# Designs tried in a protein design chat: VH-VL binders against a0b8k9r932to1074. Part 31

Target 1, 143 residues: a0b8k9r932to1074
Amino acid sequence: NNLPLDGIVFISVRDEDKAEIAEVARRFVNAGLKIIATDGTSGYLRGSGVPAERVRKIYHGSPNVLDYIRRGEVKLIINTPTTKQSVKDGFQIRRSAVDYHVPYITTVQAAKAAAEAIEKALRGELTIKALDEYHREVRYRAL
Key: E = the ipSAE of ESMFold2; O = the ipSAE of OpenDDE; V2 = 0.75 times the mean of E and O plus 0.25 times the DockQ between their complexes.

## First folded at step 19 (VH-VL; framework fv_modakafusp)

Design e2 (at its last look DockQ between E and O 0.11; V2 from the best seeds 0.00; counts 0 for: pae E 8.9 > 2, placed apart)
Fold by OpenDDE, look of step 19:
Structure e2 (fold): chain C 143 residues (1-143), chain A 122 residues (1-122), chain B 107 residues (1-107)
Amino acid sequence: as target 1 above (143 residues)
Amino acid sequence: EVQLVQSGAEVKKPGATVKISCKVSGYTFTDYYMNWVQQAPGKGLEWMGWVDPESGETYVAEKFQGRVTITADTSTDTAYMELSSLRSEDTAVYYCATGYFSFDNNYPFDYWGQGTTVTVSS
Amino acid sequence: DIQMTQSPSSLSASVGDRVTITCKASQDISNYLNWYQQKPGKAPKLLIYAASSLQSGVPSRFSGSGSGTDFTFTISSLQPEDIATYYCQQAYDLPLTFGGGTKVEIK
């Protein structure tokens, strides 16, 4: 349940959230995180000037996001799919997130909160209150 | 208006095969997974599996693996569920249902067919 | 597989009564829980999705709450037309699974 200060952030969001998430992703990159994304998310991010590596969908084979999760490289997941294309992957991603204790975010608000928390942590400004706010927005599951 | 129209009631002998159809209208057939749900008489709902009409990809619940085939024909906007090696316990109403992926990644079934009664008896 | 346990299996209440149905998941399913109403001889109808979101067109007397493993479905004022069996359904993981159902009757 630690704040990711390095590593990979996986992003897969619906079209209406891409604009806001692009800004969040930019903050992640500036903080030293790497972005991988599926669907049209990676294309949108790149088009917005945010470096994002395209990753295969799970059912398209390896390497895919699950591989990165299992390797311990993915430190944060932002996944807000709303189409059938990501339904099956969504189930698997959630399962893996729990199994490997990767924070899982499903809303733009939570993503923004995460970015803010990371930035504050990097500046040594993270407070108990800020941490509580972050944890309220980010989903965790203990084994 | 979204409509899921299933084929008519079936009466089969044990060991036989039944194939039920579900024709859709009112939305883009390939945009959503098509699910099948079994309901034995006086019993609850049981999810059988789904098909992606666009890719043909399927997932079948373990209980039905080996006996159930779920397919989709995009030329007719029709999904099919085929159940082989029928047993008496397969007597049930079978529903097709469209799954919708909500904003928080939930997956409710918001559109249902009228159901198809399958009776298996010797 | 995720097991969904509903309680009670059946209940009888008077018109106007508050009706409460519970659904427990065998593991944490966050808010990936839906509620359906099924009237005799009819297909199920979605009432609540994402644990607490009311489906469009559904009367406000229906509500849902809960997160994690414990969920509650409520009819604030039971109406004659509410006679049905109600099911919870988890959408957290495959295979998708339903609760055993709760048959609601009117005295």
Scores: ipSAE 0.038, ipTM 0.709, lowest interface PAE 3.6, mean pLDDT 88
Fold by ESMFold2, look of step 19:
Structure e2 (fold): chain C 143 residues (1-143), chain A 122 residues (1-122), chain B 107 residues (1-107)
Amino acid sequence: as target 1 above (143 residues)
Amino acid sequence: EVQLVQSGAEVKKPGATVKISCKVSGYTFTDYYMNWVQQAPGKGLEWMGWVDPESGETYVAEKFQGRVTITADTSTDTAYMELSSLRSEDTAVYYCATGYFSFDNNYPFDYWGQGTTVTVSS
Amino acid sequence: DIQMTQSPSSLSASVGDRVTITCKASQDISNYLNWYQQKPGKAPKLLIYAASSLQSGVPSRFSGSGSGTDFTFTISSLQPEDIATYYCQQAYDLPLTFGGGTKVEIK
């Protein structure tokens, strides 16, 4: 397991959601997560100053989002489909997400909630670590 | 410069088959779907279907199913539309056009071929 | 299939007039509507996508508005070169469908 990378969030959303999702994606990046996205979403995010790595659409071949899911690299999926073709493509992604136990979010509201939950967890982790460092100091001074 | 160049006009008898080509230059052929649109004389535009040149996947509108085959050849950057069992109502101008609808993008038909006139007469 | 009802089917206007064309979708299509111009003997040309976004190189006298089911295309000041047939097209669901067209002529 020589994989020093943190978790990845896959984002692919319809045009009307891109502006709000860019704010959410910025929060993920600030929390230490990496963003991968398909062409339209990745272009919008980068144009908004949010780092996002482009990933191939599933019918364009490998590597695509299904490959990332199968390797266990994707920790969260945010997808707001727009058309019958989008729903068809989303079926394959959803099926893989279920098989590999990756959370699948389909609304902007849920995406905002996920960002807040991740930020809370990060603050809690740092607090526990700081408390542990304090206990070590007391232990040495008391001896 | 993006160009979609279609094959020349065709005159066919009822029951025959026509195959129209659309050769692409100025962009990566496999990056966008190729669409076909029918326009009967004095009539509006009607979408027939598309092909994804990369995978070969196609979609044909119900009205045209069973008679229309849409294909792509990535070695020559050329899309094809084949219409079989021709009848007089198939007399029309046929256009190829770029366009792509994905779950996160809406690419309108921003580049069109010059059109190919097919005349079906007995 | 999503039906696009375009009106009027034709109109005549003077140079400099404001021209308005409407499209109504048979169901909510959000903003997934495009407008095309077709001059006689030529291929259609994209003018507006996503209901209101002007395609590169298209004069600013062309505009679009609307969402849901009701959409409007406007030429703010008709020019002689705007003589054409205009089509709306929904891009919300397959099969993709066009409106019946509006032929615009100069009086």
Scores: ipSAE 0.007, ipTM 0.557, lowest interface PAE 8.9, mean pLDDT 82
ESMFold2 (binder alone), look of step 19: mean pLDDT 92; pTM 0.942

Design e3 (at its last look DockQ between E and O 0.51; V2 from the best seeds 0.00; counts 0 for: pae E 2.8 > 2)
Fold by ESMFold2, look of step 19:
Structure e3 (fold): chain C 143 residues (1-143), chain A 122 residues (1-122), chain B 107 residues (1-107)
Amino acid sequence: as target 1 above (143 residues)
Amino acid sequence: EVQLVQSGAEVKKPGATVKISCKVSGYTFTDYYMNWVQQAPGKGLEWMGWVDPESGETYVAEKFQGRVTITADTSTDTAYMELSSLRSEDTAVYYCATGYFSFDHGYPFDYWGQGTTVTVSS
Amino acid sequence: DIQMTQSPSSLSASVGDRVTITCKASQDISNYLNWYQQKPGKAPKLLIYAASSLQSGVPSRFSGSGSGTDFTFTISSLQPEDIATYYCQQAYDLPLTFGGGTKVEIK
């Protein structure tokens, strides 16, 4: 139904993982989540047809990923290790995630498992609603 | 095999400048930040800062601000730490060190140079 | 800056003894704590990362535990080659900071 899903997933992954992560990110978007991503990752995702907002590097000011985390808007971080990303930014993002209790995932397999869990939760909620509507009809007709 | 080879020991007078090199082999130099660590005689380790060889971005810890310059030369795969206005308390062993950053592993230093002794005396 | 208080500053033990070293952080650093061994005249060597993960090639007699502010490093059975100074180091936030070190000697 129209229940809002407030949630942003921040994605920053190494080149080798981008193809598999694009498939995971599509599943998140289909589940009602929004994607923000760093330069190379956001470009890949958009090129693959997955809507993703590019976030600014922290030095360039607001809005950047730290602003989203501090506002409580980021619900999940997916970051696979890479030697090409800024270690300084990595320290700042990781500290903010810990301070604001944002869960993080560091492997493609864990990211796939997260998408699966979200999808199962959504299917279960729809089943509960359908069952409730059936019970209401039965009781209404008895009157 | 990863190797970090530092320049030799130096003896300096107060007010002088020292520039220590750390030459890298066995991995792609621009893929890893290079760190510098000071160890005064009989004392512990103190992190001085780093450079990203790819971008040239640096960080220098507050204690060393204004006197320490950390650089990298990608044409020679060599990092440098320059300490100016030397004082007797700058007598120490200086290490270069590197490692791999990740959210899970933190930032441990897997590889260290052999150390460079700098003696500052009147 | 995050202060790392390491204790004891030195200890002596016999070969085969269990040795424990403690580090306390001035704030919660999650599990972002490393342990290094330094022998006289040599560079430090990484033993433990992420509080409890053993670095490849390090003997299993070395272990680490803890999270938050309180961390412990253990040598289960002290060997003669373990004579060294041991340092903890937080990798939670900049600037990176080390504990004061623990000098381990054989009685």
Scores: ipSAE 0.396, ipTM 0.761, lowest interface PAE 2.8, mean pLDDT 86
Fold by OpenDDE, look of step 19:
Structure e3 (fold): chain C 143 residues (1-143), chain A 122 residues (1-122), chain B 107 residues (1-107)
Amino acid sequence: as target 1 above (143 residues)
Amino acid sequence: EVQLVQSGAEVKKPGATVKISCKVSGYTFTDYYMNWVQQAPGKGLEWMGWVDPESGETYVAEKFQGRVTITADTSTDTAYMELSSLRSEDTAVYYCATGYFSFDHGYPFDYWGQGTTVTVSS
Amino acid sequence: DIQMTQSPSSLSASVGDRVTITCKASQDISNYLNWYQQKPGKAPKLLIYAASSLQSGVPSRFSGSGSGTDFTFTISSLQPEDIATYYCQQAYDLPLTFGGGTKVEIK
């Protein structure tokens, strides 16, 4: 359950969360992470000046988010409940996240906490307390 | 208030086709997948499949593949389940139900229709 | 397909009793399990989602626990209005599948 200091973050969030997540995504990019996102989310991020690669829906073929997960490239998923996301794809992505032990965040607050933790880690300022706070906000599959 | 209102009871002969409707109100029809669940008399619940009203994408459980067609009409906010080649074992109550997907919540069926009884008899 | 084995199939208890129902999944389904209550002649009603989260408006005497393959549904103090059949349902993978149900009656 390590903080992602490199790799890809997959983002798919509700419309009302996009503004706040754009700032979080910006922080991720500045920290050296790459953003891939669903159509709506990626469009908003790019429109906000945040680099984000649009990832194909699973049923549209490869490469899609599952490919990135299976390759071990996706290190974090931010997914707030959205009606715009394919539910079928959601099932597959969620299952893959569990199977490949990819942590996921489902709230804006948790996303912000993750960004802060990553930034602190990069600066060597991460404390046990900060790590605990991060772990409380990020969901992991326990094995 | 969210409401799922299904069509009335049906009596069919073996080999016939039945089409059940589920009209929704109180929410945006295209926001949630519509699921169908079968319940034979005195038996448990069995998921049949779903439709994405927005895209028309469907998933049908293997048991029902080839006989079930699930559709949605966004102009009337109505989902349909059509079951063909009816058999006596298809006698059951059929429910439509909305599902809500999230990584935290899973996929609970939070709203249900009142059910439609289909009787298949010679 | 993921098989859900629910037990017992039926039980009878007195008002005020603690009632426990078990649901076992044929494979690890994380916490993606829901519990429903179905009264005679009525549609199922969602009580618990994500294994342990109480649906809005549901009495606190209802609870759920578990993760992985073993799950438990509990009524801390059985009430007359709780007479119903209860079902578990996994939402980890498709196709979605239900347990066989547990009929709860009052002595």
Scores: ipSAE 0.699, ipTM 0.886, lowest interface PAE 0.8, mean pLDDT 93
ESMFold2 (binder alone), look of step 19: mean pLDDT 92; pTM 0.944

Design e4 (at its last look DockQ between E and O 0.10; V2 from the best seeds 0.00; counts 0 for: pae E 6.5 > 2, placed apart)
Fold by OpenDDE, look of step 19:
Structure e4 (fold): chain C 143 residues (1-143), chain A 122 residues (1-122), chain B 107 residues (1-107)
Amino acid sequence: as target 1 above (143 residues)
Amino acid sequence: EVQLVQSGAEVKKPGATVKISCKVSGYTFTDYYMNWVQQAPGKGLEWMGWVDPESGETYVAEKFQGRVTITADTSTDTAYMELSSLRSEDTAVYYCATGYFSFDSNYPFDYWGQGTTVTVSS
Amino acid sequence: DIQMTQSPSSLSASVGDRVTITCKASQDISNYLNWYQQKPGKAPKLLIYAASSLQSGVPSRFSGSGSGTDFTFTISSLQPEDIATYYCQQAYDLPLTFGGGTKVEIK
């Protein structure tokens, strides 16, 4: 599970998590990462002053999140439980994430841990302990 | 409180078409995919497909492709499942169902309609 | 399609007994498996999601375990109100598919 220090982070989260994730996203941006997000999430992030590019749903054509994943541009996915948020796309996104070895995070706490780990890594302060903590929060699924 | 209320029992002849409704309340209709599940008498559950009420986009299981149309009316918060060219094997209880999505659990069905019995007989 | 095979198809046990139901997937579905309870004449009810997570309001005597292809649903102490048919369901890929069900009765 590699810690992304550059590239794109795809974010799609519940309304209840958007406020906290906005802060996490801000940290990612400050660290040099780019944010792409689904409609609702991207709107909230932008409204909060966090640059976030809206990414198309898969069935709306390209470019969509799968394109970014397949290009190796998406380095991290943050997705917390949601009412819908392109469930069908979710199957494809998850498969692609596994195929292309893109780690995904499903909790706000894990997202915060990732941000902290990235910041520490950039400052050369990442320790084995910190890395272990990050890895515990990052998930991969096997196909 | 979330409620999924389906239309009443139907009796149809072979070759006919049936359209079942599922009216929702207690949540934002467009926020959930609406699923349909078939259950023949004394048999198990079979997923038929779903609709995105917001976009109208649907997925129908291969077994039902060509005969099933799933739609949603956002003005009435009602989802529909239409099954054409009815056969005796289509005699079953049909459920609408919905739930949350996450990368950890994907899509469990948290909420169910009460079911609609469709009887196909000559 | 992913095939889900449940065993046994039916069982009878005494009140207080430990009941175990198995569900096998035709391929690796990670932990994307749900368990439902369906009582006669009623819609199914979600009991377990993500293979082992207990749905809110569900009694703690219900549990699930497993990952990959082999999953287990357990009732630690069978109660009269647990008479029902139980179904596993994979949520790993479309189309979504259910196991054949396990009918649980009380002796």
Scores: ipSAE 0.075, ipTM 0.730, lowest interface PAE 2.1, mean pLDDT 89
Fold by ESMFold2, look of step 19:
Structure e4 (fold): chain C 143 residues (1-143), chain A 122 residues (1-122), chain B 107 residues (1-107)
Amino acid sequence: as target 1 above (143 residues)
Amino acid sequence: EVQLVQSGAEVKKPGATVKISCKVSGYTFTDYYMNWVQQAPGKGLEWMGWVDPESGETYVAEKFQGRVTITADTSTDTAYMELSSLRSEDTAVYYCATGYFSFDSNYPFDYWGQGTTVTVSS
Amino acid sequence: DIQMTQSPSSLSASVGDRVTITCKASQDISNYLNWYQQKPGKAPKLLIYAASSLQSGVPSRFSGSGSGTDFTFTISSLQPEDIATYYCQQAYDLPLTFGGGTKVEIK
């Protein structure tokens, strides 16, 4: 039961994924979720008309994404890292996501599936099939 | 139309300080980092550092540490680079340029200012 | 720091010639490499980003290729207006660094 129906979605994706992720992020916003994103991802989203609050990566200090996760504010994480530093930050973010039971998504396909599942849940249309499809695309476990 | 308009040429004596401005229009100033690039006469391009206008966070390349301060003023959409303890070797053209390297993106230097010539003599 | 070794430092070619400039990184930088053109007395202009992506409005005679440590910039048919100095620049890690430049002249 880790599907986020309210709260914040953190998004930090490589350049190649930004265009497709902007459409997914729009669906999250339309569903009533808030977006926080790192540097270049937040700029792309805002330029695409998607409201997103900029947060700092761990390297840049506080407040950063780890602070939001530790406060329980982040309900879903979408991260497709591409640089040495972003891969390192991605591991730290993923560790915190596991520790705080936040779903961690690493592909555009999984992000699209999450958006669909959230939309259906908010309309009261979520089915066992939709939950099964979402869980197959998301890599997380209850501890 | 994006424009980066730099302050005018400066003639300085050794030991002085210069502060170059870069005024931005045509985009949201806080969306991208502002970079500074030095080009000595007849030489190549050398990156000096950047400022994040939104947070004020900066990075200054090692060659310029201790003498360079890079800042941004969001009330006037203007970035600044201040170079202190000037030497004759600091005679160069200085450019501001938009651009953003982060751990999740790469934004090349799309827009450049016209350059500011600083001459350090005597 | 990531060092960018650009070659040659200068070249002279005829109009219509194919011009090739290379840039070698001191470590793997994936495709985080940009190419700039600087005409005398002017600010640099972005031509190519992400090693091979052509910036909007740049003529198709300009191209880039490579990944990792070895990168190539090509002008397929040199034109008189292409007389300039060309720079590669890595955007993989801080500090950002440029190659030494390649001055292209007409014979």
Scores: ipSAE 0.015, ipTM 0.615, lowest interface PAE 6.5, mean pLDDT 84
ESMFold2 (binder alone), look of step 19: mean pLDDT 91; pTM 0.941

Design e5 (at its last look DockQ between E and O 0.44; V2 from the best seeds 0.00; counts 0 for: pae E 2.6 > 2)
Fold by OpenDDE, look of step 19:
Structure e5 (fold): chain C 143 residues (1-143), chain A 122 residues (1-122), chain B 107 residues (1-107)
Amino acid sequence: as target 1 above (143 residues)
Amino acid sequence: EVQLVQSGAEVKKPGATVKISCKVSGYTFTDYYMNWVQQAPGKGLEWMGWVDPESGETYVAEKFQGRVTITADTSTDTAYMELSSLRSEDTAVYYCATGYFSFDQGYPFDYWGQGTTVTVSS
Amino acid sequence: DIQMTQSPSSLSASVGDRVTITCKASQDISNYLNWYQQKPGKAPKLLIYAASSLQSGVPSRFSGSGSGTDFTFTISSLQPEDIATYYCQQAYDLPLTFGGGTKVEIK
């Protein structure tokens, strides 16, 4: 999986992760990526000064995150386990991520590593070592 | 300590309705979906469906659609599975089980009730 | 629906033996497979999740491997207390489905 240098990042994270993820999201935005997020996450991000578009829950209709994934617009998913997330939606999003080969990150540490790697890539400073570190943190299904 | 305590054994006639309860303790009831699993005597496990205690959202497997109703009462931390139009083949042990969803872990059932035996006979 | 084919349906082995159970999915389920142990008259117990992750408190003699469509559950050294029926379960898509189970007995 390649580092996303443009496109959309979907973010849905636990409350305790939101503060750190807000900084990561800020770095993504500065790098030229767009953020879409679930209600709670997007609200926190916006409250922190990070532009984030609220995306509908899947069962609330379109457009939702699946639409963005299927259109190839979502390039990365950040999803830390949360009890507030619809499990049904989660199944669909996760399945779509696998089907459409969208990498996903499930820890704050991995998210930070991704941001660092993206920034370095944009500056042409990405080394094999940095790339390897990124790949160790990003989950994806190789077909 | 997490505990899922189910209601007692049931004996029913064909055509009747049974409602099994699953009372939880040791965690926040609304944090996890509650699943129901059927196991006929000497047979394997079959997932019936789930309920989101927080929203009331349910999913029922096609095999059980139209006959199964899964609900949750947040005031008593109790989930319910109601099976109507009972048949002899509905004779089974029914389990409630919590599921934990994550992109990394999938959806394992980490806590289970002790099971409720339902016998359907004329 | 995703079909889970589990084999063998039953096996008998001696204490200390290596036991292997296989589970095949009708389609690619990535690594979203769980393994459960069910002793007679008891509820199932989670042993392995995400195909190869050992649940907390589970003995290290239990392990799982595989991805995609083919999965394996292993008991490195069978113990008397391991007498049970073991089930695989896919959690890739709804409805959730289980394998047929493998009854493990001691010779």
Scores: ipSAE 0.718, ipTM 0.886, lowest interface PAE 0.7, mean pLDDT 93
Fold by ESMFold2, look of step 19:
Structure e5 (fold): chain C 143 residues (1-143), chain A 122 residues (1-122), chain B 107 residues (1-107)
Amino acid sequence: as target 1 above (143 residues)
Amino acid sequence: EVQLVQSGAEVKKPGATVKISCKVSGYTFTDYYMNWVQQAPGKGLEWMGWVDPESGETYVAEKFQGRVTITADTSTDTAYMELSSLRSEDTAVYYCATGYFSFDQGYPFDYWGQGTTVTVSS
Amino acid sequence: DIQMTQSPSSLSASVGDRVTITCKASQDISNYLNWYQQKPGKAPKLLIYAASSLQSGVPSRFSGSGSGTDFTFTISSLQPEDIATYYCQQAYDLPLTFGGGTKVEIK
């Protein structure tokens, strides 16, 4: 798969999706990912106890999401429109995501699936780590 | 059901102004940008620009800047396209159109008005 | 601006024929390409979005393929009701732009 295991997730979603996305974002944070979000989305996430950094409108200031994308810091984008204001910015963000090879997902269902997949991958990595520790202990017993 | 109903056909003289309306029903008017598309007789489609009905923010394609004003009136759920200093080449059918923006689908136009014929005759 | 070159400008085919229309973008537009059908005196109708996704209610004889700069629209078996002009449109970047159209007629 091509799922992020570290870095920044950019989230910009509709009001209707915010409650479910807050649950997904919490799972990302628990997995070690950072969240950046636009205005209303960042406010909702913080109010739900999910740390999220607010990003400014793209052409009115820095830092904005394009800055993070261009630096290679954004590893995943979750976007459903928050308002029609996002259509203009949406074209710019999407073009940057394509140009800088940032994966994106556009539905709550896919976002939930991504969170689950990341969690399973981390459990698999823990299992491998535990086996390495066990192997080291067995070798000392042989001496 | 979603409907985009445009004002009727217009016959104008060169140098005049036309203002075409597009009244929506079946969805929340402020939730979607409204686009305008020109089609000259026997020619293809050309995107003119859009308005965000909620904020009044507009984009007008460079070819149409200076003569085209795109607006929205949220009290009547109606978008407008005004074209001034009419020329014979402005004879066309004008459509309003809307759709849903997303990263995976782009911005396809699912809903179109019936079109408004504008004839500029000398 | 992204220029969309559509070919051919017109064609004639028999009922049952496979019809192919091409659309070429002046730059890489990923898969952000739509296809519309327009019958005389009617508004355009969306058939295909995202290069290959069929719009709800559109017959399966219509299909699209391609990515990047070269795109193809296909009618697998032409029907009399498919007589129309077909347009591609890029939705990768602003301003939105259309191809010049392809008029499809029955022989």
Scores: ipSAE 0.405, ipTM 0.750, lowest interface PAE 2.6, mean pLDDT 86
ESMFold2 (binder alone), look of step 19: mean pLDDT 91; pTM 0.940

